# VHH binders against Enoyl-CoA delta isomerase 1, mitochondrial (ECI1), part 32

Target 1, 258 residues: Enoyl-CoA delta isomerase 1, mitochondrial (ECI1), of Homo sapiens (Human) (p42126)
Amino acid sequence: QRVLVEPDAGAGVAVMKFKNPPVNSLSLEFLTELVISLEKLENDKSFRGVILTSDRPGVFSAGLDLTEMCGRSPAHYAGYWKAVQELWLRLYQSNLVLVSAINGACPAGGCLVALTCDYRILADNPRYCIGLNETQLGIIAPFWLKDTLENTIGHRAAERALQLGLLFPPAEALQVGIVDQVVPEEQVQSTALSAIAQWMAIPDHARQLTKAMMRKATASRLVTQRDADVQNFVSFISKDSIQKSLQMYLERLKEEKG
Below, E stands for the ipSAE of ESMFold2; O stands for the ipSAE of OpenDDE; V2 stands for 0.75 times the mean of E and O plus 0.25 times the DockQ between their complexes.

## First folded at step 9 (VHH; framework vhh_ozoralizumab_d1)

Design x5 (from w1 with K65Q S103D; at its last look DockQ between E and O 0.69; V2 from the best seeds 0.00; counts 0 for: pae E 2.5 > 2)
Fold by ESMFold2, look of step 9:
Structure x5 (fold): chain B 258 residues (1-258), chain A 123 residues (1-123)
Amino acid sequence: as target 1 above (258 residues)
Amino acid sequence: EVQLVESGGGLVQPGGSLRLSCAASGFTFSRYVMYWVRQAPGKGLEWVSEITGSGYLTRYPDSVQGRFTISRDNAKNTLYLQMNSLRPEDTAVYYCAKDKGYDSGRDYGMDVRGQGTLVTVSS
């Protein structure tokens, strides 16, 4: 089990805890469990909101699982990217109130998940960060993730952050607007509950239609280009130079683990 | 009213293949996680596959991984299970199920409603 769902049907809220050791990398199995768990909650009338958080100390999610992107077939890369797209679409267009309780490091694919939420709370720990650092690895964030960041922090801040591959510590994350609150680590869960209650105080129908109106253009850009986006990813990741760089990075990670 | 109708079962030799179908009605099929489950003689229900509403993501237990493939056609409101390399222990009545959420009983939200379709694997 990589996703732990702790329901509180009486409150209309569930806590979805990421439990994919060691660092909540977005493996194909983990992506699949996330989407399935989200679909189950979306179709259960007992729930109006979900808090996304981590069961792993010090990390919300380390991002995409590089083992899914190295030494595999093109068909595997296509399937993997479709799963990444599916997670983003389901989260971004969800009828549930989504609050990220970011109790650890949140780079790249972790930030992808957080950016889909209605509200983001980051623990006040200088070792935690949030951002899209793909360019630091020689990789390009997909256009729909760039759109998501741009919609959150504005065009100029987003273009600087993406080009430089910036990761924001808590004070800077709050200042740039990539998170909505920074609180002491022991207050992250209670703050998330308070935030989700604010959204749930709004009549569901009006809130959900308003969210859909605000997000439709961005979501539609991916929906209409889904196959092309998959092909672009497969083509890029399959390049010999990219595969060699990923292999060397993975070997370095093995050496560091001993 | 939710209705699920299974078909495609039969008698097959070990190593053989079958494709099961499940016709769904009474709900918005494409919104729901769907399952295949089975019940062997004298046993309880056993989960054998799970698929997202879009059909893009699937899960299997180790016992059938690599041999069974779940799929769906949302335009036809139909769920499928392709079963290859069948073994005698796959003998069971197979049911499709609709996800019913995190309700009481915690049967993992599997709503079995049909008569099922019998698969017998015997030499």
Scores: ipSAE 0.474, ipTM 0.775, lowest interface PAE 2.5, mean pLDDT 90
Fold by OpenDDE, look of step 9:
Structure x5 (fold): chain B 258 residues (1-258), chain A 123 residues (1-123)
Amino acid sequence: as target 1 above (258 residues)
Amino acid sequence: EVQLVESGGGLVQPGGSLRLSCAASGFTFSRYVMYWVRQAPGKGLEWVSEITGSGYLTRYPDSVQGRFTISRDNAKNTLYLQMNSLRPEDTAVYYCAKDKGYDSGRDYGMDVRGQGTLVTVSS
């Protein structure tokens, strides 16, 4: 089990803890478990909010699983990217209040997950950075992720952050607005509970419709371009130069762990 | 009232294919994770496949991975299971099942299942 769900029906809140060693990489299986877990909670009237957090020390999520994008068939790449799209769509359009309790590093795909939430709390640890660093690896963010970041921190800030592939430490993350609060590490969970209670105090119908209205354009753009986006990803990731780069990077990671 | 009605079972030779259907009613079909499960003679209930409400994500146990494909048509409130490369050990009564949610505390919390449809794989 890669996702631990701790329900508190009395509070109307569930805590989803990422437990996919070693660094909560978003493997296909992990992505699927996340979506399924969320869907189950959405169908349970006992729950109105979900806190996303990590059960792994020091890491929220390291991002997409590179092994899913290297040395595989185009069909596999397509399936994997569809799963990534689905995770984003489900999180981004969730009728539940989603709060990220970011208690570790949160780059790339981790940041994707965090950005889908309604509210983000980051632990005040200089080792914990959040951002989309794709460009540092020669990769461009998909348009729907770009839009998500833009909708969060503004056009200019997003433009700079994406081009430079910036990872923000807590102070800068708060300043740029990619997270909403920075608190001591031991207060992250309690702060998340307090925050989610504030959101849940709002009538669900009004909150949900407002959220949908705010996010409809971005979500609809992906939905209408879903196949094209998959094709673009497959075409890109299948390039020999990209595959070589990914392979080299994976080999380096193995050496560092060994 | 939740109702699930399976169909499509029958006798098939090893290596053959079969497509099962499940007609769902009494709930918002597209909102729920759906399952196929099976029970072989003298054995317990075995999970066979899982699909999200939207139909975009699926999971399978190793025993059927690469051979079975779960899908759904939410407009028709119908769940499907395409079974290819069937083996004698796939012989079982196959059930369509609705997810219940996390109130059960189970990862694969199934609520209601249908009457089942018999699949027999034999030479």
Scores: ipSAE 0.229, ipTM 0.655, lowest interface PAE 2.4, mean pLDDT 93
ESMFold2 (binder alone), look of step 9: mean pLDDT 83; pTM 0.839

Design x6 (from w1 with S54E L57F S103D; at its last look DockQ between E and O 0.64; V2 from the best seeds 0.00; counts 0 for: pae O 4.5 > 2)
Fold by ESMFold2, look of step 9:
Structure x6 (fold): chain B 258 residues (1-258), chain A 123 residues (1-123)
Amino acid sequence: as target 1 above (258 residues)
Amino acid sequence: EVQLVESGGGLVQPGGSLRLSCAASGFTFSRYVMYWVRQAPGKGLEWVSEITGEGYFTRYPDSVKGRFTISRDNAKNTLYLQMNSLRPEDTAVYYCAKDKGYDSGRDYGMDVRGQGTLVTVSS
């Protein structure tokens, strides 16, 4: 089990805990379980909101799973990227209130997940950061993720952050607006429960339609370009130089993680 | 009222194939995660597959991964299970199930409603 769901139907809230060792990398199996769990909650009238958080110490999610992108067939890369796109679309357009309780490091694909949420709370721990640092790894955030960041922190801040591959520590994350709240680590879950209750105080239908209206243009850009975006990813990731870089990073990760 | 009607079971030799069908009605089929589960003689229900409402994501336990394929046709409100490389251990009554959501407390589960279809794998 890679996603642990702790429901509280009386409160209308479920906590979705990421439990994909070692660092909640977005493997194809983890992406699959995330989307399935989200769909089950969306179709259960008992729930109006979900708190996304980690069951792994020190990390919310380390991002995309490089083992899915290295030494595989083009068909595998295409399937993997379609799954990543689907996770983003499902989270971004969800009818549930989504709150990220970011109790650990949140780079790259972890930030992808957090940026889809309605509200983000980051633990006040200098070891934890949030951001899209793909350019520091020699890769580019996809256009729909760039759009998501831009919608959250504005054009100039997003432009600077993406080009430099910035990861924001808690104080800077709050200042730039990539998170909505920073609290002591032991208060992250209780703060998330309080925040989600405030969001759920808004009548569901009006809130959901407003969210859909605000997010329609960004979501539609991916929907109309899904196949082209997949082809671009497959072409990019298949380059010999990129495969060599990924192999080198994987070797470093194996030596550090075991 | 939710109705699920399974069909396509039968006697098959080891290594053979069968395709099961499940006709669904009484709910918006395309909205829900659907499952295949099975009950071997003297055993409880065992999960064997799940699929998202639009059919994009599927999951399987290791015992059937690579041999079984779940699919759905939302225009026909029908769920399928293609079973290949069948083994005697796959002998069971197979049921489709609709996701039932959470009961009060921490439960999450599968709503089995049909009579099932018997699959017997024997030489």
Scores: ipSAE 0.590, ipTM 0.838, lowest interface PAE 1.9, mean pLDDT 91
Fold by OpenDDE, look of step 9:
Structure x6 (fold): chain B 258 residues (1-258), chain A 123 residues (1-123)
Amino acid sequence: as target 1 above (258 residues)
Amino acid sequence: EVQLVESGGGLVQPGGSLRLSCAASGFTFSRYVMYWVRQAPGKGLEWVSEITGEGYFTRYPDSVKGRFTISRDNAKNTLYLQMNSLRPEDTAVYYCAKDKGYDSGRDYGMDVRGQGTLVTVSS
């Protein structure tokens, strides 16, 4: 299992722990398990909140799985991107309270997951950075992800962060507002439990409707343009220059691990 | 009341194909993960496939992966199982089942299942 679910029905909270070695990359299988796990929790009335965290400290999620985007068919790329869209939609529109207990590095797709949550807690470790660094790799963030970041830290801050592909260490992450709290690493989980309890103290109906009202526009834009977005992704990722770049990067990663 | 009614079973030769259907009622179909499970004679219940509420994610055991495809039409409240390259060992009563969410720390749980439909793969 790539996702460990630790339920506490008495508390109405489940902890979802990412366990997809080595760096919790968002492979298709991992995405599948995440969505399935979330959906099951959503259908269990005993749960009102979920904490997302890594089973392995040091890395929350390294982001999208590059092996899913390199050396495969356009159909595969389309399927993969649809899965990414679906994960985002499910997390972003979840009726559950979602809190990210970020106990490791959180770049790119990891940040995507974190940004869908209602509340984000980051461990105070200078090695743990969070942000969307796509532009540093010559990649453009999708519009729905851009909107998500913009909704979180504001237009100007998002504009700067995305163009420069910034990864924020804890202090700066807190300052810019991409995370809500920074705490010692050993306090991340307990802080998440306290935070989620605060959110869960609000009547569900009112909270959920408010959340929906706040997020509906962004979610609807993706839904209405889902196919176009997939086509754009496939067109982009299939470019020879991009494929070569990805291949080279993957080869470098292999060499570094060896 | 949750109701699940399977159909489409029958006799098929090895290498053949069959498509099963499951008509669902009594619950919000699109909200729930759905399963196909099977029980061969003298054997226990075996998980065959699962699909998320909106149908974007599917999962299979190795025993049927690449041969079986689960899908759903939420407008029709219907679950499907396309079975290709059938083998004698696929002979079983096939059931559709509704997920009940997490239960007592379990990662998955099946709720109500139908009466089943018999699939026989034989020369």
Scores: ipSAE 0.036, ipTM 0.490, lowest interface PAE 4.5, mean pLDDT 93
ESMFold2 (binder alone), look of step 9: mean pLDDT 83; pTM 0.836

Design x7 (from w1 with V33T; at its last look DockQ between E and O 0.79; V2 from the best seeds 0.00; counts 0 for: pae E 2.8 > 2)
Fold by OpenDDE, look of step 9:
Structure x7 (fold): chain B 258 residues (1-258), chain A 123 residues (1-123)
Amino acid sequence: as target 1 above (258 residues)
Amino acid sequence: EVQLVESGGGLVQPGGSLRLSCAASGFTFSRYTMYWVRQAPGKGLEWVSEITGSGYLTRYPDSVKGRFTISRDNAKNTLYLQMNSLRPEDTAVYYCAKDKGYSSGRDYGMDVRGQGTLVTVSS
């Protein structure tokens, strides 16, 4: 089990903990478990809010699983990207209040997950950075992720952040607005509980419709262009130069772990 | 009341194919992950496949991966299982099942399943 769900029906809140060693990479299996877990909670009237957090020390999520994008078939790449799209769509459009309790590093795909939430709390640890650093690896963010970041921190800030592939430490993350609060690490969970209670105090119908209205344009663009986006990803990731780069990077990671 | 009705089972030779269907009613079908499970004679219940409510994510155990394909038509409230390259060890009663929420205290638990449809793979 890669996702640990701790329900508190009395409070109307569930804590979803990422438990996919070693660094909560978003593998196909992990993505699927996340979607299914969220769906289960959405279908249970006992729950109105979910806190996303990590059960792995020092890391929220390292992002996409590079092994899913390297040395595989185009069909596999397509399936994997569909899963990434699905996770984003489900989180981004969830009727539940979603709060990220970011208790570790949160780059790339980790940041994707965090950005889908309604509220983000980051632990005040200089080792924990959040951002989309795709460009540093020669990769461009998909348009729907770009839009998500833009909707969060504004056009100019997003433009700079994406082009430079910036990872923000806590102070800068708060300043740019990519997270909503920075608190001592030991207070992240309690702060998340307090925050989610504030959101849940709002009438569900009004909150949900407002959220849908705010996010409809971005979500609809992906939905209408889902296949094209998959094709673009497959075409890009399948390039020999990209595959070589990914392979080299994976080899370096193995050496560092060894 | 949740109702699931499986169909499409029968006798098939090894290497053959079958397509199972499951008609669902009594709940919002598109909101729930659905499962296929099977029970061979003298054996316990085995998970065969799962598909999310939207139909975009699927998973299979290694025993059927590459041979079986789960799909759904949410407009018709119908779940499907395409079974190719069937083997004698695939002989079982096949059930469709609805996902259960966390209020039951079980993670990834299954709620209701139908009466099943018998699949027999034999020469």
Scores: ipSAE 0.692, ipTM 0.862, lowest interface PAE 0.7, mean pLDDT 94
Fold by ESMFold2, look of step 9:
Parts: C-alpha cells; structure tokens; sequence
Structure x7 (fold): chain B 258 residues (1-258), chain A 123 residues (1-123)
C-alpha cells in the first residue's frame, strides 16, 4: 500500500498520505495508486475535499522515479508517462478541494503534484524546498507543467526558475507565490484543516465551475495532445545521452544515501 | 439501479485463453474504477484487476500480472478481462465490481452485484 487514505466522512474531508518509501518517488505503481485513490474519493458523495501530505519524514515527494525512466523499453516509458499525465490531469481538474500540506522536500514531480492543488502550505524548515529543478538533471519540464508554474508565479519568475532549475526555500517560496502559506512544521496539518474548511464553505457547484473555467485552457492543451506528448517523452528519454545522464544521477543518489 | 452482467466464461485447457465481458448499467460507467474479482471453490473473494474510469491506468496482483489484461469500452459501458496462459489455479467464478468508495470504511470497497461467470481450467 503506497497511498494511505484517512477518511473523515463526517467532516467531508480525507487525508491522502504518501507512503512510498524511501522518498515518495512517483513510481508507476505509486502514480497508479494515487489516481485510483483520488477517483474513489471523487466518486464518494461523503467527500468534498482532500488534503495531500506525506507519511515519510522530511519529504513530501522527491519527484519522478528515475528507475522508471532508465534502462527500460520504449513501451514502459510510454506507460509511465501516460500515468504521469493522468495524475496531473485528474488532480488539476478535480471537483474536490485539494490542499497540499507540504511537510517535507518537494522538488520536481513533487512540485508537479503540489501545483495542481487549490492551496499549498509549506512547513517552515530550511531543508524543505519546492520547485521544478528538471534542468539541473538535464531534463526539460513538459509544456503543461511549465504552463502550470507560469500560471502560479507569473511568466518572468517561471522563466527564470525553470531555466536555472530553482528550488525555493520557505520564505522565498512564499515571496514568489509558489506556496500560499508557510507555517511551523507542527502546525502544517492543523493549518491544512483550517484552509480546506474555508474552501469548502463555498457552494460546491459555483466553486467547481469557476475552477474549471480558470483551468480549461491549460488542461485542454495537454488533453488534445496526449499521444504526441507521450511520443515526445519516449523519444527524448530514449536518447543515449539522456540515459547516461540518468544513470549517473542514480549512481550519485546512491552515494549520497550511503 | 446498478446492474453488472458477466459473460464469457467456460472450460479451457491449461495455457489457453479466455475473454470475459461485463455489461454495466444504472450509473455513469466512465466515472468509476472497475474491478475483476474471483472466487475459487470454497474460498473467499480475490481481486484480480482494477482499471481507472478513463481506462488509462490498471493494476494487477502478482498472481496474474503479465497474463491478465483489464480493459474497458466507455462508449459501450463494457468492462473486459483478457486472460492468457491460464492455469488450473485460475479456476473460479469471476465477477466484475463497481467501486463503492470509502464511505463504507477505510479500505477499498467493491460492489459485486452480478451472478458471475464460471471459468474452469482443466485438462
């Protein structure tokens, strides 16, 4: 079990805890469990909001699982990217109120998840950062993730952050607007509960239609081009230079852990 | 009224293949995670596959992974299970199930409504 769902049907809220050791890497299995869990909550009349958080100390999610992107078949890469796209689309267009309670480091694919939410709360710990640092790995963020960041922090800040692969510590994350609130670690959960209650006080129909209207253009760009985006990813990730870069980074991660 | 009607079962030799179908009605099929579950003689229910509402994501237990493929046709409100490399251990009544969410507890819930379809794998 990689996703722990703690429902509170009486309150209309569920807490979805990421439980994919060691660092909540977005493996194909984890992506699939996330989408299935979200779909179950969306179809359950008892729930109006979900808090996304981590069961792993110090990390919200370390991002895409590089073992899914290295040394595999093109068919595997296609399946993996379809899962990444599906998670983003389902979160981004969800009728549920989504609040991320970011209780740890949130780089790359972790930030992808957080950016889909309606509201983001980051723990005030200098070791915890949020951002899209793909370029530091020699990887390009997909256009729909670039669009999401741009919509959140504006064109110029996003342009600079993506090119430099910036990760924002809490104060800078709040300043640039990539998170909505920064609180002490011990207050992250209670703050998320307060925030989601505020969002759920808005009538569901009006809130959901407004969200759909605001997000339609960005979501539609991917929806109309899903297969082409998959083919672009498979072509890019299959290049020998990219595979070698990924292999070197995986080896570096083992050295840093050991 | 939610209805799930399974079909396609039968007698097949080990190593053979079979395709099961499930006709769904009474709900917006494309919104729901769907499951195949099975019940071997004298045993409890065992999940054998699940598929998201869009059909983009699937899951399988190790016992069937690589041999079984779940799929759906949302235009026809139909769920499928392609079963290849069948083994005697796969002998069971197979049911399709609709997700019933978390409102009935903390675990994944499955709404099994049909009579099932019998798959017998023997020489």
Amino acid sequence: as target 1 above (258 residues)
Amino acid sequence: EVQLVESGGGLVQPGGSLRLSCAASGFTFSRYTMYWVRQAPGKGLEWVSEITGSGYLTRYPDSVKGRFTISRDNAKNTLYLQMNSLRPEDTAVYYCAKDKGYSSGRDYGMDVRGQGTLVTVSS
Scores: ipSAE 0.458, ipTM 0.763, lowest interface PAE 2.8, mean pLDDT 91
ESMFold2 (binder alone), look of step 9: mean pLDDT 83; pTM 0.841

Design x8 (from w1 with V33A; at its last look DockQ between E and O 0.56; V2 from the best seeds 0.00; counts 0 for: pae E 3.7 > 2)
Fold by OpenDDE, look of step 9:
Structure x8 (fold): chain B 258 residues (1-258), chain A 123 residues (1-123)
Amino acid sequence: as target 1 above (258 residues)
Amino acid sequence: EVQLVESGGGLVQPGGSLRLSCAASGFTFSRYAMYWVRQAPGKGLEWVSEITGSGYLTRYPDSVKGRFTISRDNAKNTLYLQMNSLRPEDTAVYYCAKDKGYSSGRDYGMDVRGQGTLVTVSS
């Protein structure tokens, strides 16, 4: 099991822990478990909030699983990207209060997950950076992810961050507004519990409708362009130059582990 | 009471196709992930496919990936399994199963399953 859910129905909160070794890469299986787990919680009236965090030391999520995007069929790429879209849509539009307790590195797809949450807490560890570093790998972030970042830190900041592929350490992450709090590592979980309680103190109906209103434009753009976005991804990732680059990168990773 | 009724099983030649159906009742169908599992003679239950409540996300084991397709019609409270390129080793009783919630203490798992439908792949 790649997702560990610790429910506290009395508190109305569940802690969802990522447990997909080694670095919580967003594999298709992991994505599926995340979505299913979220659906279960959304369908249980006992729960109003979810804390997302990692059970893996030092890493929240390393992002998308490159093995899902390299050396596979176009159909596989399409299926994988649909799953990524689905995860984003479900998280971004969730009626639950979502708080990220970021207790490790949070690049790329990890940051995607974090950005969908209502509130983000980052551990004060210089080794833990958060951001979208796609451009450093020659990859362009999808428009809906760009919009998500823009909606979080503003247009100018997002423009700079995306073009440079910046990963923000805790101090800078807080400054730019990509996270809401930076706390000592040992306080991340307790801070998340406190934060989520504050959010859950708001009437659900009003909170949920406001959230929907704020996020409707971005979500609707993806929904209406879902197939086109998949096609664009498949076309891009299938390029020989991109496949070669990904393969080389994967090989380097293997060498570093070996 | 949760009820699941499978249908569509039968005898098929290797390389053939079958489409299984599962009629669900007694619960809000669209709110639960659904599964297909199978049990071959003398073997244990094997997971075959899963689909989210919305129907947008699916997953398969390697043994059936590329050959089987799970889908659902939430308006009809029906789960489907399209099986193509069938092999003798696919011979089994196939069950649809409902996902269970977190009340059981399990993060992931199946709850109720139907009586099953027999699929026999033989020349």
Scores: ipSAE 0.396, ipTM 0.746, lowest interface PAE 1.7, mean pLDDT 94
Fold by ESMFold2, look of step 9:
Order: structure tokens, then sequence, then C-alpha cells
Structure x8 (fold): chain B 258 residues (1-258), chain A 123 residues (1-123)
């Protein structure tokens, strides 16, 4: 089990805890469990909001699982990217209030998940950074993720952050607007509960339609271009130079023992 | 009222193939993840396959991975299980299932509603 759901139907809230050792990387299996868990909660009238967090403090999610993107067949890359797209679409357009309780490092695909939420709370620990740092690996963010960051922190800040592959420590994350609150690590969960209650105080129908309206342009574009986006990813990631770079990065991570 | 009707079971030789169907009604089929589960004689329920509401993502246990394929046709409200390279241990009553709401202290459940369809793999 990679996703632990702790329901509180009386409060209308569930806590979805990431439990994909060692670093909550977004493996194909983990992506699938996340989507299915979200579907179940969306279809259960008992729930109006979900808090996304990690079962292992220190790491929210290390991002996309590079082992899914290296040394595999083109068909595997296509299936993997379809899963990444599906998670983003389902989170981005969810009828639930989504609050990220970011109790650890949140780079790349972890930040992808956090950016889909309505509200983001980051633990005040200088080791916990958030951002889309893919360009440091020679990889570019897909248009729908670039749009999501741009809509969150503005064009100027997003342009700089993506080109440089920036990761923001807590104070900088708050200043740039990629998170909404920074609180002591021990207060992250209670702050998330308070925040989600405030969001759920808004009538569901009006809140949900407003969210859908604000997000429709990017979401519809991906739905229309879904197959092309998959083929672009497969073509890019299959290049020998990219595969070699990914392998070297994975080897460096093993040598650093951390 | 939610209805799930399984069909397509029968007798088949080892190494053979069979395609099961599940006709769904009484709910918006495309919004729900669907499952195949099976119950061998004298055994409990075993999860066999899972597919997301859109059909984009599927999961299988190691016991059937590579041999079974779950699919769905959301226009026809129908779930399928293509079973290839069948073995005697695949003998079971097969059920389709819809999501059951979360119970206190649990992550999720499966809602088995139909009578199932018997698959017997023997010579």
Amino acid sequence: as target 1 above (258 residues)
Amino acid sequence: EVQLVESGGGLVQPGGSLRLSCAASGFTFSRYAMYWVRQAPGKGLEWVSEITGSGYLTRYPDSVKGRFTISRDNAKNTLYLQMNSLRPEDTAVYYCAKDKGYSSGRDYGMDVRGQGTLVTVSS
C-alpha cells in the first residue's frame, strides 16, 4: 500500500499520506494508487476536502521516478507519462478542496502535486525546498506544468525559476508565492486542518465552478493535446544523450549515499 | 440501484483463453474505478485487477500480470477481463466490483454486487 488514507467522514476531510519508500518518488504504481484513491474520495459524498502529506517527515515527494524514465521501452515511457498526466488532471480539476501539508522536501514532481492544490503549507525547515528543478537535469517542464507555476507565482518569477531550475527554501517560497504559509514543522498538520475548514466553509458548488473556470484553459488544452504530449515526452526521453544523462545522475545519487 | 452482471465464464483447458464481461447500470460508470476479484473453492476473495474510471491506468497482482488484461468500454457501461494462458489455479468464481466508500480505520473497499461467473480450468 503506497497511499494511506485516513478518513474523517464526520468532518468531511480525509488525510492522504504518501508512503512510497524511500522518498515518495512518483513510480507508475504510486501514481496509479494516487489516482484511484482520489477517485474514491471524489465519489464519496462524505468528503469535501483532502489533505495531501507524507507519511515520512523529511520528504514530501522527491518527484518523478527516474527509473521509470531510464532503460525502458518507448511503450513504457508512454504509459508512464499518461499516468503523470492523469494524476495532474485529476488533482488540478478535483471537486475536493485540496491542501498540501508539505512536511519535507518537495522538488520537481512533488512540486507538481503541490501546485495542483488549492492551498500549500510548507514546514519551516531550511532543508525542505520546493520548486520545479527539471532544467538542472536537462529536462523541460511540460506546458501544463509551466502554466500551473505561472498562474501561481506570475510570469516573471516562473520564467526565472524554470530557466534556472530553482528550489525555494521556506522563506523564499513564501516570498515568491509558491506556498501560502510557512509554519514550524510540528504545526503543519494542525495548520492544514484549520486551512481546509476555512475553504470548506465556502459553498461547494460555487467554489468548485469557480476553480473549474480558472483552470479550464490549461486543463482543456492538455486533454485536447494529450496524445501529442505523450509522444513529445517519449521522443525526448528516448534520446541516447538524455538516457545517458539520466543514468549518470542516478549513479551520482548512489555514490553520494543520500 | 447499482447492478453488476458478470458473464463469459465456462470450462477451458489449461493454456486456453477466456473473456469475461461485466454489464454495469445504476451509476455513472465512467466516474468509478472498477475491479475484478475472484474466489477459488474454499478460499477468500482475491483481487485480480483494477482500472481507473477513465481506463488510463490498470493494476494487477503478480499472480496474473502478463496473462490477464482489464479493459472498459465507457460508452457501453461494460468492464472486461481478457484471461490468457489459463492455469488450473485460476479456477474460481469471478466478480466485478465497484468502489465501496471508505470505512472507519480503513483505506478503501470493493462493492461486489453480482452472482459472478464461474471459470473452470481443467483438462
Scores: ipSAE 0.363, ipTM 0.707, lowest interface PAE 3.7, mean pLDDT 90
ESMFold2 (binder alone), look of step 9: mean pLDDT 82; pTM 0.833

